# VH-VL binders against Protein PLASTID MOVEMENT IMPAIRED 1 (PMI1), part 13

Target 1, 154 residues: Protein PLASTID MOVEMENT IMPAIRED 1 (PMI1), of Arabidopsis thaliana (Mouse-ear cress) (q9c8e6r131to284)
Amino acid sequence: LVRIGMQKLSCLLSVEVVAAQNLPASMNGLRLGVCVRKKETKDGAVQTMPCRVSQGSADFEETLFIKCHVYYSPANGKGSPAKFEARPFLFYLFAVDAKELEFGRHVVDLSELIQESVEKMNYEGARVRQWDMNWGLSGKAKGGELALKLGFQI

## First folded at step 2 (VH-VL)

Design v11 (framework fv_vedolizumab)
Fold by ESMFold2-Fast, scan of step 2:
Structure v11 (fold): chain C 154 residues (1-154), chain A 125 residues (1-125), chain B 112 residues (1-112)
Amino acid sequence: as target 1 above (154 residues)
Amino acid sequence: QVQLVQSGAEVKKPGASVKVSCKGSGYSFTSYWMHWVRQAPGQRLEWIGEIYPGDSDTNYAQKFQGRVTLTVDISASTAYMELSSLRSEDTAVYYCARQGYTYDFSSGEYTMDVWGQGTLVTVSS
Amino acid sequence: DVVMTQSPLSLPVTPGEPASISCRSSQSLLYSSGYNYLDWYLQKPGQSPQLLIYLGSNRASGVPDRFSGSGSGTDFTLKISRVEAEDVGVYYCMQGTEWPYTFGQGTKVEIK
């Protein structure tokens, strides 16, 4: 391994799990959870507390934290911006009492969020460290969506 | 203030193992790479390896692979270097050193800005 | 491994006079980041090494301005404009581009 211009950035990923919303009536009464983990490993996965679906919604209102590292090459003298190695995270909804049910999976590359944040700060002088995310669900939850807010600290 | 404090001198026989500790204070222990470097009497500095305390990611010099193990105890802010199958040529002062990595997207460094006081390891029959 | 070669190996100097130490690497230390990954360290007698210069030319915190680093790619120089008694020790250059990190042989600066 060659360390030409590569560096390691320590990050704390915050995931504010707002709600699973607009769920079919058939899901009322199920207990749901949201899991976040590094795509490469199940070690260090974090989950919300179970939340029961009532009137088509499970309102988690819980923030999860994951510590991680992102590798990057700093900006070069030819005006190229800093380059970040991919750091994907897997997000998914699950049923506590019926783990065989699949509601879809979503991958977010933390390195892309960090790069976008750095680019905006360079041009606007503002700090953008929070993203509203809404993902459509599948399977028995088709028609519903998962609402989250992502952020990071360095 | 930032300090690295190492364990005391060790005398070992050939074939034994030695474990040297390095306790960090005055900074975020998990935010900086920790390097291990040795110096045999009258010789140049020689890099052994590095560990990132936040996730225990390690890189070793090929010469020491299979004999050296770097670990950390985050709760105690302490790094460890364990060297096995000791030989007389392993007699040296062993240093831990913090990499002066700053978390700023505009900068980057591969430097050792703070060093421990050193631990003399003597390997003799 | 990247080979680091220093010259001279021994440098006796009179206090108040300038000193210059050269360091050559077997391959370029100037990379895509625009930085030269070369550091200079000073090891005073009986002490741990201390950082003097990082990334080729930047003085470390607390290092007097009489110390300066220059050079790029494979040829680097450490200069002391006015050597003082406290500057006695062994000076090492180090490359931080590839594992294993490697140091030069050291230059011993002594008072005449």
Scores: ipSAE 0.000, ipTM 0.489, lowest interface PAE 15.7, mean pLDDT 82

Design v6 (framework fv_vedolizumab)
Fold by ESMFold2-Fast, scan of step 2:
Structure v6 (fold): chain C 154 residues (1-154), chain A 121 residues (1-121), chain B 112 residues (1-112)
Amino acid sequence: as target 1 above (154 residues)
Amino acid sequence: QVQLVQSGAEVKKPGASVKVSCKGSGYSFTSYWMHWVRQAPGQRLEWIGEIDPSDSYTNYAQKFQGRVTLTVDISASTAYMELSSLRSEDTAVYYCARHGYDILTGEFDYWGQGTLVTVSS
Amino acid sequence: DVVMTQSPLSLPVTPGEPASISCRSSQSLLHSSGYTYLDWYLQKPGQSPQLLIYLGSNRASGVPDRFSGSGSGTDFTLKISRVEAEDVGVYYCMQALETPYTFGQGTKVEIK
């Protein structure tokens, strides 16, 4: 199906990359980065500055901003809510000195966060606009985790 | 129904400029990127560049950088490709094509009918 | 630039028989996302190109089930299970992994 009849919202996705932590000792000394991009496209990726692993942790403490659009069918007056098209973002940790290494891939669908935010604003007010996330890593980083905080502005 | 309608054929002399239009209808114009592709007689398709109608962000193939300008008129739902310093090698059919950048719509899901640009002395 | 190479360049087919077209890329089109950025287009005589297959193996809206795309890395195949008269035209593969997007030379399918 094509997106005929749909509108779009301009969104600014903020990704506060906190740390890759509890990493195995074998990871000490590697320079790591975190990449965020739209899942369906190779373009528009953003990444953190490299951060070296020391004592099992790489403390990025950096916020990334991604400008994007989310497509939707507006709510009708008959009680049907707005329907948002999936807008998945791919997150992954990479080693600057060995980009062929994989540490796992994590997907967050921005449309689901928007849907949840709209529901919470109607029910509890506009308090929930930031999501804390911790993801388990794989490969050489197995046993470690990636910690970040997501937010968005429409 | 989604439709891309391009302007008519052009005949230009070497060194001139040409501006081809592509009018979109049947969809939200600012919700899809527009691409431009050409095909010289008997040759393969060649990508020229892309534009996001929502903010006029453009990206051009290096071969055309400095000679091509992509623009949009949102109120008219029309995209434009202007190619300057024309040469005989620029004789081709020029197409606009819509791109959704996701797995739902595919890459170039709708194409204009093409505009023949002939460059001759 | 990524170089796209098709074979054969000319493919005469008897109606009702299968057809197969190969496409090779000079580098892998498999992105770290897991998606393969390879499309197939058909240009019928006197018409604009039309999308057949996107992301390696997905049929575009309205494309008959007899068309299928397959392949990984650098080697790709478009198959038509039973060729019909309406399938005549030039078939192009295209990589969309990086700009500039590049096309193969085209394979002309015609009825013999």
Scores: ipSAE 0.000, ipTM 0.494, lowest interface PAE 13.9, mean pLDDT 83

Design v7 (framework fv_vedolizumab)
Fold by ESMFold2-Fast, scan of step 2:
Structure v7 (fold): chain C 154 residues (1-154), chain A 121 residues (1-121), chain B 112 residues (1-112)
Amino acid sequence: as target 1 above (154 residues)
Amino acid sequence: QVQLVQSGAEVKKPGASVKVSCKGSGYSFTSYWMHWVRQAPGQRLEWIGEIDPSDSYTNYAQKFQGRVTLTVDISASTAYMELSSLRSEDTAVYYCARLEGYSSGWSFDYWGQGTLVTVSS
Amino acid sequence: DVVMTQSPLSLPVTPGEPASISCRSSQSLLHSSGYTYLDWYLQKPGQSPQLLIYLGSNRASGVPDRFSGSGSGTDFTLKISRVEAEDVGVYYCMQALETPYTFGQGTKVEIK
C-alpha cells in the first residue's frame, strides 16, 4: 500500500559484528555467521563471512552495511513530533555446518533508533548515532553472547 | 485503532488439544511479533513463546517445547496458539500480546482480552 | 532463566497516599547499550495486563505522571506518588533482556 502523506528518509545502517563469545566448549570448531535482514523481506539479507569458534569465541570483526528507507509523517506546526513507520531488522547467529541449530533471534527497529536520536538531541542536547549491543544467546549457545555495534547515517 | 481479539472460552478433557486465535486489526500485522502468555488462576504471568508473522519464525519457552505450536494466517491477520496433550495444570487464561521494539529489547503494548481454557475430566 | 522477585506481595494503601513496589532480578538487566530491559505492567481485576513503564523508567502512552520507575542493575522500584481508586490491581515487573521473558510474582495493590 502506498504510504500517502509520508516522506522518505534514506539511510545506511552499519552493523559492526564484533564477536560471539563465552560459548560452551561443545560449540568449539563450528563455523558461525551472523545474518541481518529487513524483517519484511528475505531478499537483501547480508551475512558475515563464516568464522570458526575457537576457545569459546568467534571473533567476526566485520562490518555489514544495509541501505534502506524509513517512512515518516513530518512534525506539524502545532507541536506534534514526527512519527516514524516501523522499520524492523532481524539479527541472528547461525551455524554454517548445522543450519538446524537455533541460537535466538533479535529484532531492532531502525525507526526507534532514529526517534531516540531525535529525542536525545531535542531534550538532552546529545546526538547519539551508534549503539553498543550485547545479546544473550539461546539453544546450544546458551550462556554465550553476541556483541555488535549499530550505527546509521542519513 | 489497534485491537487484538481472541476466540472464546474452551473446555477440554485431559489429553486433548486446544487452538486459540488472536485477530489483529488497526496495524500492519506482519510488522510486529506476536507473543503468547498465560496465567493460571491466582498465579503469575508465564511466557509461552513468540512468532514473527512475516516469516513464521517461532521461539518457545523450554517448558512448552514439543507441546505448543504457534502459527499465523497473514491474509486473515490472525495468530494461533495450539497446545497439545492438555493436563489440568494447563487450566489458565491465555493471552496474545503485540511486541513493540526498542533497541534489542521489547515491551507488550497491546494485549488480547484473554481466552479461558479449562482442562477437566 | 532470569528470576524476578517482587516485594511486597500485598500492599494495602489509603487513597491519596504514596505506594512503592520493589523488584529484584537474579542478574543485571543493564545492557551494554545503556538500556535497562525492565517493564512494569498493571493488571486490573478481570482485565488484561497493560503496559505502565518500559526500559526501566519511561512511561507508556496514556500513563499518568504519578507513576514512575527507577533502579539499576538488579534492583528496581515502581512508585505511585498519589494512589487513586483506579490504580487497584496486580503490578508485575518483567525482564526483556533475554528469552524466555520472565515476570515477578505480582504485587496486589488494594484500597484500605
Scores: ipSAE 0.000, ipTM 0.509, lowest interface PAE 13.9, mean pLDDT 83

Design v8 (framework fv_vedolizumab)
Fold by ESMFold2-Fast, scan of step 2:
Structure v8 (fold): chain C 154 residues (1-154), chain A 122 residues (1-122), chain B 112 residues (1-112)
Amino acid sequence: as target 1 above (154 residues)
Amino acid sequence: QVQLVQSGAEVKKPGASVKVSCKGSGYSFTSYWMHWVRQAPGQRLEWIGEIDPSDSYTNYAQKFQGRVTLTVDISASTAYMELSSLRSEDTAVYYCARQDYYGSGTLPFDYWGQGTLVTVSS
Amino acid sequence: DVVMTQSPLSLPVTPGEPASISCRSSQSLLHSSGYTYLDWYLQKPGQSPQLLIYLGSNRASGVPDRFSGSGSGTDFTLKISRVEAEDVGVYYCMQALETPYTFGQGTKVEIK
């Protein structure tokens, strides 16, 4: 379906997966991965390499990249800012050897990150802002947290 | 444990609408997607659509787009399928089914409701 | 839409004998992740469908080991090593690679 008056922006989402931390002792020895994908499809999902939990932590230290498009209505000369169509991404931790385990999921809307950083399009091509994120885990990993850093390039 | 309980049988006239409910229990309702599948007498299973209870995102099969509306009531752990402009060929047993959509090695429809017979007759 | 085709559609079996059901997809169900998004369901008379096999070859919890799934790409097989009376019903394959999810026509397994 064509979006009238909207333009398409090519983006590269970067996800620096730092660690899953403060995990219960029962999680030690499990191999964990972190998955990132567009919310609406399984296609194009990217995953970290498996990382084994040791002393309550799985230190991934891996960066994932996803290419995507974001649709937007340009800013007008009357002071109305550019408006972006939602572009949600799903993030979740999974256990490689115990797929029945669930640790919660988190949705990040890339359009909100772009909106936040859009002071001026004159910063296009420059170093883009990076966001430090932590979210609490659930299920068997309750009490733990997943630490990552999000960024994007236009 | 995990259970999906659907509303009772319905008899409708052509042109009417029907709303079927599916109540989940024994699990975190917002952690699983809910799918709707129907089966006309003697026919194959046919997928209608899906809903993510966590944000009400819906996706419908093209055949039902414009006639079906999927909704959820998170506080009641209940999903609803409303089908409008009913025709005789909509006579079928309608099922809800739970899906673990997240993670590799999905169990697409691991638990199903008991089914709701919808009869469309003049 | 991905078209799913099963054969045979009717399969009378003597108890204790093996049974084999074929399923073909109009396009490959092998995803770039290495997983095959093909599932098998059993619908016993008067009951809701129940999951038997997921991702091509994995048995669902509680499913007896006499059931096995195999195949790759577009050709898949469900085998029952020795059919028991409680195995009577209609077996469906389903692709979960893309929406709309689609089912085969069903194979009715009955005791002869």
Scores: ipSAE 0.006, ipTM 0.546, lowest interface PAE 10.3, mean pLDDT 84

Design v9 (framework fv_vedolizumab)
Fold by ESMFold2-Fast, scan of step 2:
Structure v9 (fold): chain C 154 residues (1-154), chain A 123 residues (1-123), chain B 112 residues (1-112)
Amino acid sequence: as target 1 above (154 residues)
Amino acid sequence: QVQLVQSGAEVKKPGASVKVSCKGSGYSFTSYWMHWVRQAPGQRLEWIGEIYPGDSDTNYAQKFQGRVTLTVDISASTAYMELSSLRSEDTAVYYCARHEYSSSYYFEAFDIWGQGTLVTVSS
Amino acid sequence: DVVMTQSPLSLPVTPGEPASISCRSSQSLLYSSGYNYLDWYLQKPGQSPQLLIYLGSNRASGVPDRFSGSGSGTDFTLKISRVEAEDVGVYYCMQGTEWPYTFGQGTKVEIK
């Protein structure tokens, strides 16, 4: 099996959804939400409360929390470092009032963030990591951007 | 009408590569995932992988990782599956199928399928 | 991989009689959304598969109401209340919860 000899690392992913901003005037009045889900499965999705676009922005100011496990092979006694199995999450903006609209989607592999953090922690000391993300939107929202902050705790 | 039309049958030698096309029409090509599924004679359906035409993001079944490459030509509304290092056990009908994946608010299923492309691998 | 097991594998039926097909998954397909990520497909002789049922119990567009899906978690059933000649073919269940997406072995429905 692919997970034979692997261990589980419990992780809490935090997604601070700041805003969808610089949106075209045609989007004013729409209610928007942001969805985060595991890429390899269609359930366990977490969504913000709907937020109405006003003057080109929807200011969510909401934090989403997702509990998950990341699988890894421990460091080998032969000097091989720990290896983490991919754990991708899908992020996307959606319109409550217009489900047919797509504004783009983004994938973040949590295992890559954990691996980067572990490598840095070995040198600089253990801390909760945070990443500022700013993604350009597409479709009817082209020219706008989605701002959020990712963090995790192990 | 929504349709997926695939390229014609192929006969290949072991070790060769094959590239199958799947042309979508009647819908927004970049708004749906495109999946590839194969069926060897008398066998079950087997999922190969998926691609999102809007950004070319792909996922592959581990069995095919390193041998399969999924691509799209957005201007032609056409998806491609290229399978390399062909073996006799790759003889199968290869299907493309459309899947709505972008939101948990909608159903998740392979709702439209291509007609299939028979790929025969023999010496 | 999630293993999907169907029974029976061969199902001869008399026209007008009911048919029932079972599908078992090695892992639960029920998630917090309340959805079961299980689909049913029909492959008629010489044709591509076609969607019958999605998310456990929802009929796809154009599918007659004699078809119904039920079950939750690991045990699922597809029922045809009155089998007609056009219903012959191989029926497959599929799980959509994890990569790789996996199908059952198929159940061949034939007229006696």
Scores: ipSAE 0.005, ipTM 0.505, lowest interface PAE 13.5, mean pLDDT 83

Design ved_b (framework fv_vedolizumab)
Fold by ESMFold2-Fast, scan of step 2:
Structure ved_b (fold): chain C 154 residues (1-154), chain A 122 residues (1-122), chain B 112 residues (1-112)
Amino acid sequence: as target 1 above (154 residues)
Amino acid sequence: QVQLVQSGAEVKKPGASVKVSCKGSGYSFTSYWMHWVRQAPGQRLEWIGEIDPSDSYTNYNQKFKGRVTLTVDISASTAYMELSSLRSEDTAVYYCARGEDYYGSGSYFDYWGQGTLVTVSS
Amino acid sequence: DVVMTQSPLSLPVTPGEPASISCRSSQSLLHSSGYTYLSWYLQKPGQSPQLLIYLGSNRASGVPDRFSGSGSGTDFTLKISRVEAEDVGVYYCMQALETPYTFGQGTKVEIK
């Protein structure tokens, strides 16, 4: 919204979509996709190629990339650290052949990942550069999970 | 069952503010967006804005920007719309509606509140 | 803003006869994901709007099969195969491709 006085970081979010797994037998044969987008807009959304569920899993094994900007206020002279404006991304599983099905949604704020990585570097001397995510699914896919690996580059 | 229950009718003078509440029940409050829509007498439906209860992220129709504020109280499963600097043309029935914003494609309003009549008159 | 235009604005129908309502958008509502961000609502007299059709052609839970939605791009149609007395009200289309979400003017369906 208002970004007066803020600096801008160009970022590339990488999403390695591993699999939707441990799915109920009723899901076998459906073609699934995983979508990633900025929370505030449908434009610029990226998604995996469709993958058919076989024996309780859809193994995507595909990496998605999204370019974005993250805005921040630099560290002030009173010792306050840099503060980042929220940059949320929405992740969800969808069925190509049954668009009415809902499997839940997951939001990840890229600004929090950046901040965590920087804080760990400053505090522990080690930077976190990969996040393994394993999210429980709902609806017809309840009991299943979505496995992803997140990373970013600045 | 899913229900959205809104606060009662309000009568306000020009320049005043009004705050309408919408209490959700029968579902996970943070799993769906809450939208606000109004309808002036004899007019079309008009979208005011949306809020994600999980993080209070809001998006407003530019027509109302600067006058409308959307908030939520997660513990009470209640959403609020506050509209300031009221004018006579703000006289309308105000609705809350549950929005699906999953799958990038599900933006539609599956459940609606009963509506709150806001009358602005001198 | 995306402009939604409905036709006709008034539709008197004889019970048991079909009814058809048109909705036109100023821009294509087909997203690159393959989804069409169009929904239809019915507002019965003195009541809140209720969802009939979502994502262009999907009937909402509890909606009778006499209702159907069709169309793509910029031209959409809501059809009622056999109008019943309980179908009286104002019908609205809505686009949710981009904010602000916008509605058509409404089509009033009434019994002749």
Scores: ipSAE 0.012, ipTM 0.612, lowest interface PAE 8.3, mean pLDDT 86

Design ved_d (framework fv_vedolizumab)
Fold by ESMFold2-Fast, scan of step 2:
Structure ved_d (fold): chain C 154 residues (1-154), chain A 123 residues (1-123), chain B 112 residues (1-112)
Amino acid sequence: as target 1 above (154 residues)
Amino acid sequence: QVQLVQSGAEVKKPGASVKVSCKGSGYSFTSYWMHWVRQAPGQRLEWIGEIDPSDSYTNYAQKFQGRVTLTVDISASTAYMELSSLRSEDTAVYYCARVSEDYGDYFSAFDYWGQGTLVTVSS
Amino acid sequence: DVVMTQSPLSLPVTPGEPASISCRSSQSLLHSSGYTYLDWYLQKPGQSPQLLIYLGSNRASGVPDRFSGSGSGTDFTLKISRVEAEDVGVYYCMQALETPYTFGQGTKVEIK
């Protein structure tokens, strides 16, 4: 990909990891972590402190911060809005004590969240700075869900 | 069982392009990254690039940028490597390999490999 | 790019004797997660490479326990406690810490 004519936006992505919840009883006692990484490399990955599953939940209540750049073409005076290059992040739950277990992976494109924020400000005057995310887990954690709150600062 | 099956051998002239296919079976195709690696006669293995079938995100080794294109056809569970502007030094066996998600950091190792496709470029 | 260097490049072994292969990386392969992104692969004559060891020291599924990997940082070793006829082939180390993933030159293990 060519980035000629594009500008870069320095961004701080915040990921408030709330909980993995409604987990099967068989998961009680396992230590879990949540990892967030840039899709294109293993570098820049961050993860929560391990949290033990108790009564079907692991209540992380920890915020992760990832510094990144998002590339964009500025809005023009002829009605075209700013265009952002994709900036995907991979989210996944892992078990510290049982690394063979997989609970599913989820991709969030930061450029889409930024684009939505800009569009809402233009049409509604609203500022979208935080998104509640809740997605279903798979494998041994099927029936459970991972709850996060995403935000970004420029 | 997991299996990666590649297309057959190709003979090309310098300047031509070649497109090698790699069909996955026995697993969820979009759940694993697919990588491409080649081995020229008597040389070491050389990584070409990677693709995530779930969104077609690609990353290429600098040596191949501008000449290689990795794509996938999710409905056919097939990955493709197209290499253009072929040179005699591109003569090699080309392999597809999937990355295991079960080993620690989820992108750890090439756990299954295709059988290889010999591409011969005449000098 | 990370440079991977293997030694020896040729290793004739008497059946039943141990074998040891060294691999050195130009930079540390220890990630902040605590994992060491070094894999070992075996390419038997006429076959595709197959995974032996991942993340430094973990045996892949179906790999006999006579194979072991060790090391951290920049120096790594693959050991075969008792070489058997089916172990003939070329062994490669690979770093998976950063792209481009890079391989050593290969060590050819053959029976004397």
Scores: ipSAE 0.005, ipTM 0.502, lowest interface PAE 12.3, mean pLDDT 82

Design ved_t (framework fv_vedolizumab)
Fold by ESMFold2-Fast, scan of step 2:
Structure ved_t (fold): chain C 154 residues (1-154), chain A 122 residues (1-122), chain B 112 residues (1-112)
Amino acid sequence: as target 1 above (154 residues)
Amino acid sequence: QVQLVQSGAEVKKPGASVKVSCKGSGYSFTSYWMHWVRQAPGQRLEWIGEIYPGDSDTNYAQKFQGRVTLTVDISASTAYMELSSLRSEDTAVYYCARGTYEYDSSGHFDYWGQGTLVTVSS
Amino acid sequence: DVVMTQSPLSLPVTPGEPASISCRSSQSLLYSSGYNYLDWYLQKPGQSPQLLIYLGSNRASGVPDRFSGSGSGTDFTLKISRVEAEDVGVYYCMQGTEWPYTFGQGTKVEIK
């Protein structure tokens, strides 16, 4: 229940929403947005400004920023690695004028990205990390893709 | 990084025409409305019109209908506002601004150009 | 034309205190989509306007959470929970339901 022995890491998650692309012609004219929130709650959700589909694409070109905390058990001098508590975020596309439409959902666990970043900085010498993400859409948008770039700072 | 960069200040005589440019960068130029808004010294913002670069569809405020022409050069990602038959009351800062695209006339001006001062004097 | 009326037109505030600006429209801004097509903009001295709130209550990207918009139909409010020095400027509401898009008269927020 309590986070005994854990420390808190303050993080800034950046989500560069590039585009929803390769959309069916039936999607043309719809206004779309992309929402990012913690999986367990709708509090603190952030979303892009609406963008209309034209010629099979909605080109958002907008970056969203989310401040959050990740809890972890620190590494010790005896070779035990740091362990991070899961911090899942939910990503989804929505239609401004047709909120009943579902285009799929994708979960990204921020703790996994942090752990990956720490590991790569140790042996590859990398300090700045950005992840290109491309997810297939479903429902009325089946065949289309949501393209975005994730990054974070500690 | 979205940017709208406008042409420089203009000084015109009454009866002349002025053409102001607005170059967009950092986004899909054909996917957003471009709006034009002016502000006379010490006065409120006044909407002039809008153009959708993807198909050159235009809507103008009736006050400016017949005097204003909005155009785009897609290859240059540049929008233009031409205002004719200038009068002293057309002295204002003219802004371009990006809006969401929508057939029902909705728009939200999320990025603005730096403004172009047009002075009409004898 | 849709007439947008703001009050007050001048609002001197003490830093750290809250501020509230009213905007009323001559006709409903609520569309069949369920959204109110009402924006709030801030124009700082010598600068271009910047978007604060869109669709009645949604903060634009990069806008601090001390800004909030509320209301529906014809009566809207912009609130600043704790006014800071950088918040000085003229605030405008705008309707996006009909052409021509129209702005209120502006509310000048200044430090007293």
Scores: ipSAE 0.000, ipTM 0.461, lowest interface PAE 20.7, mean pLDDT 83

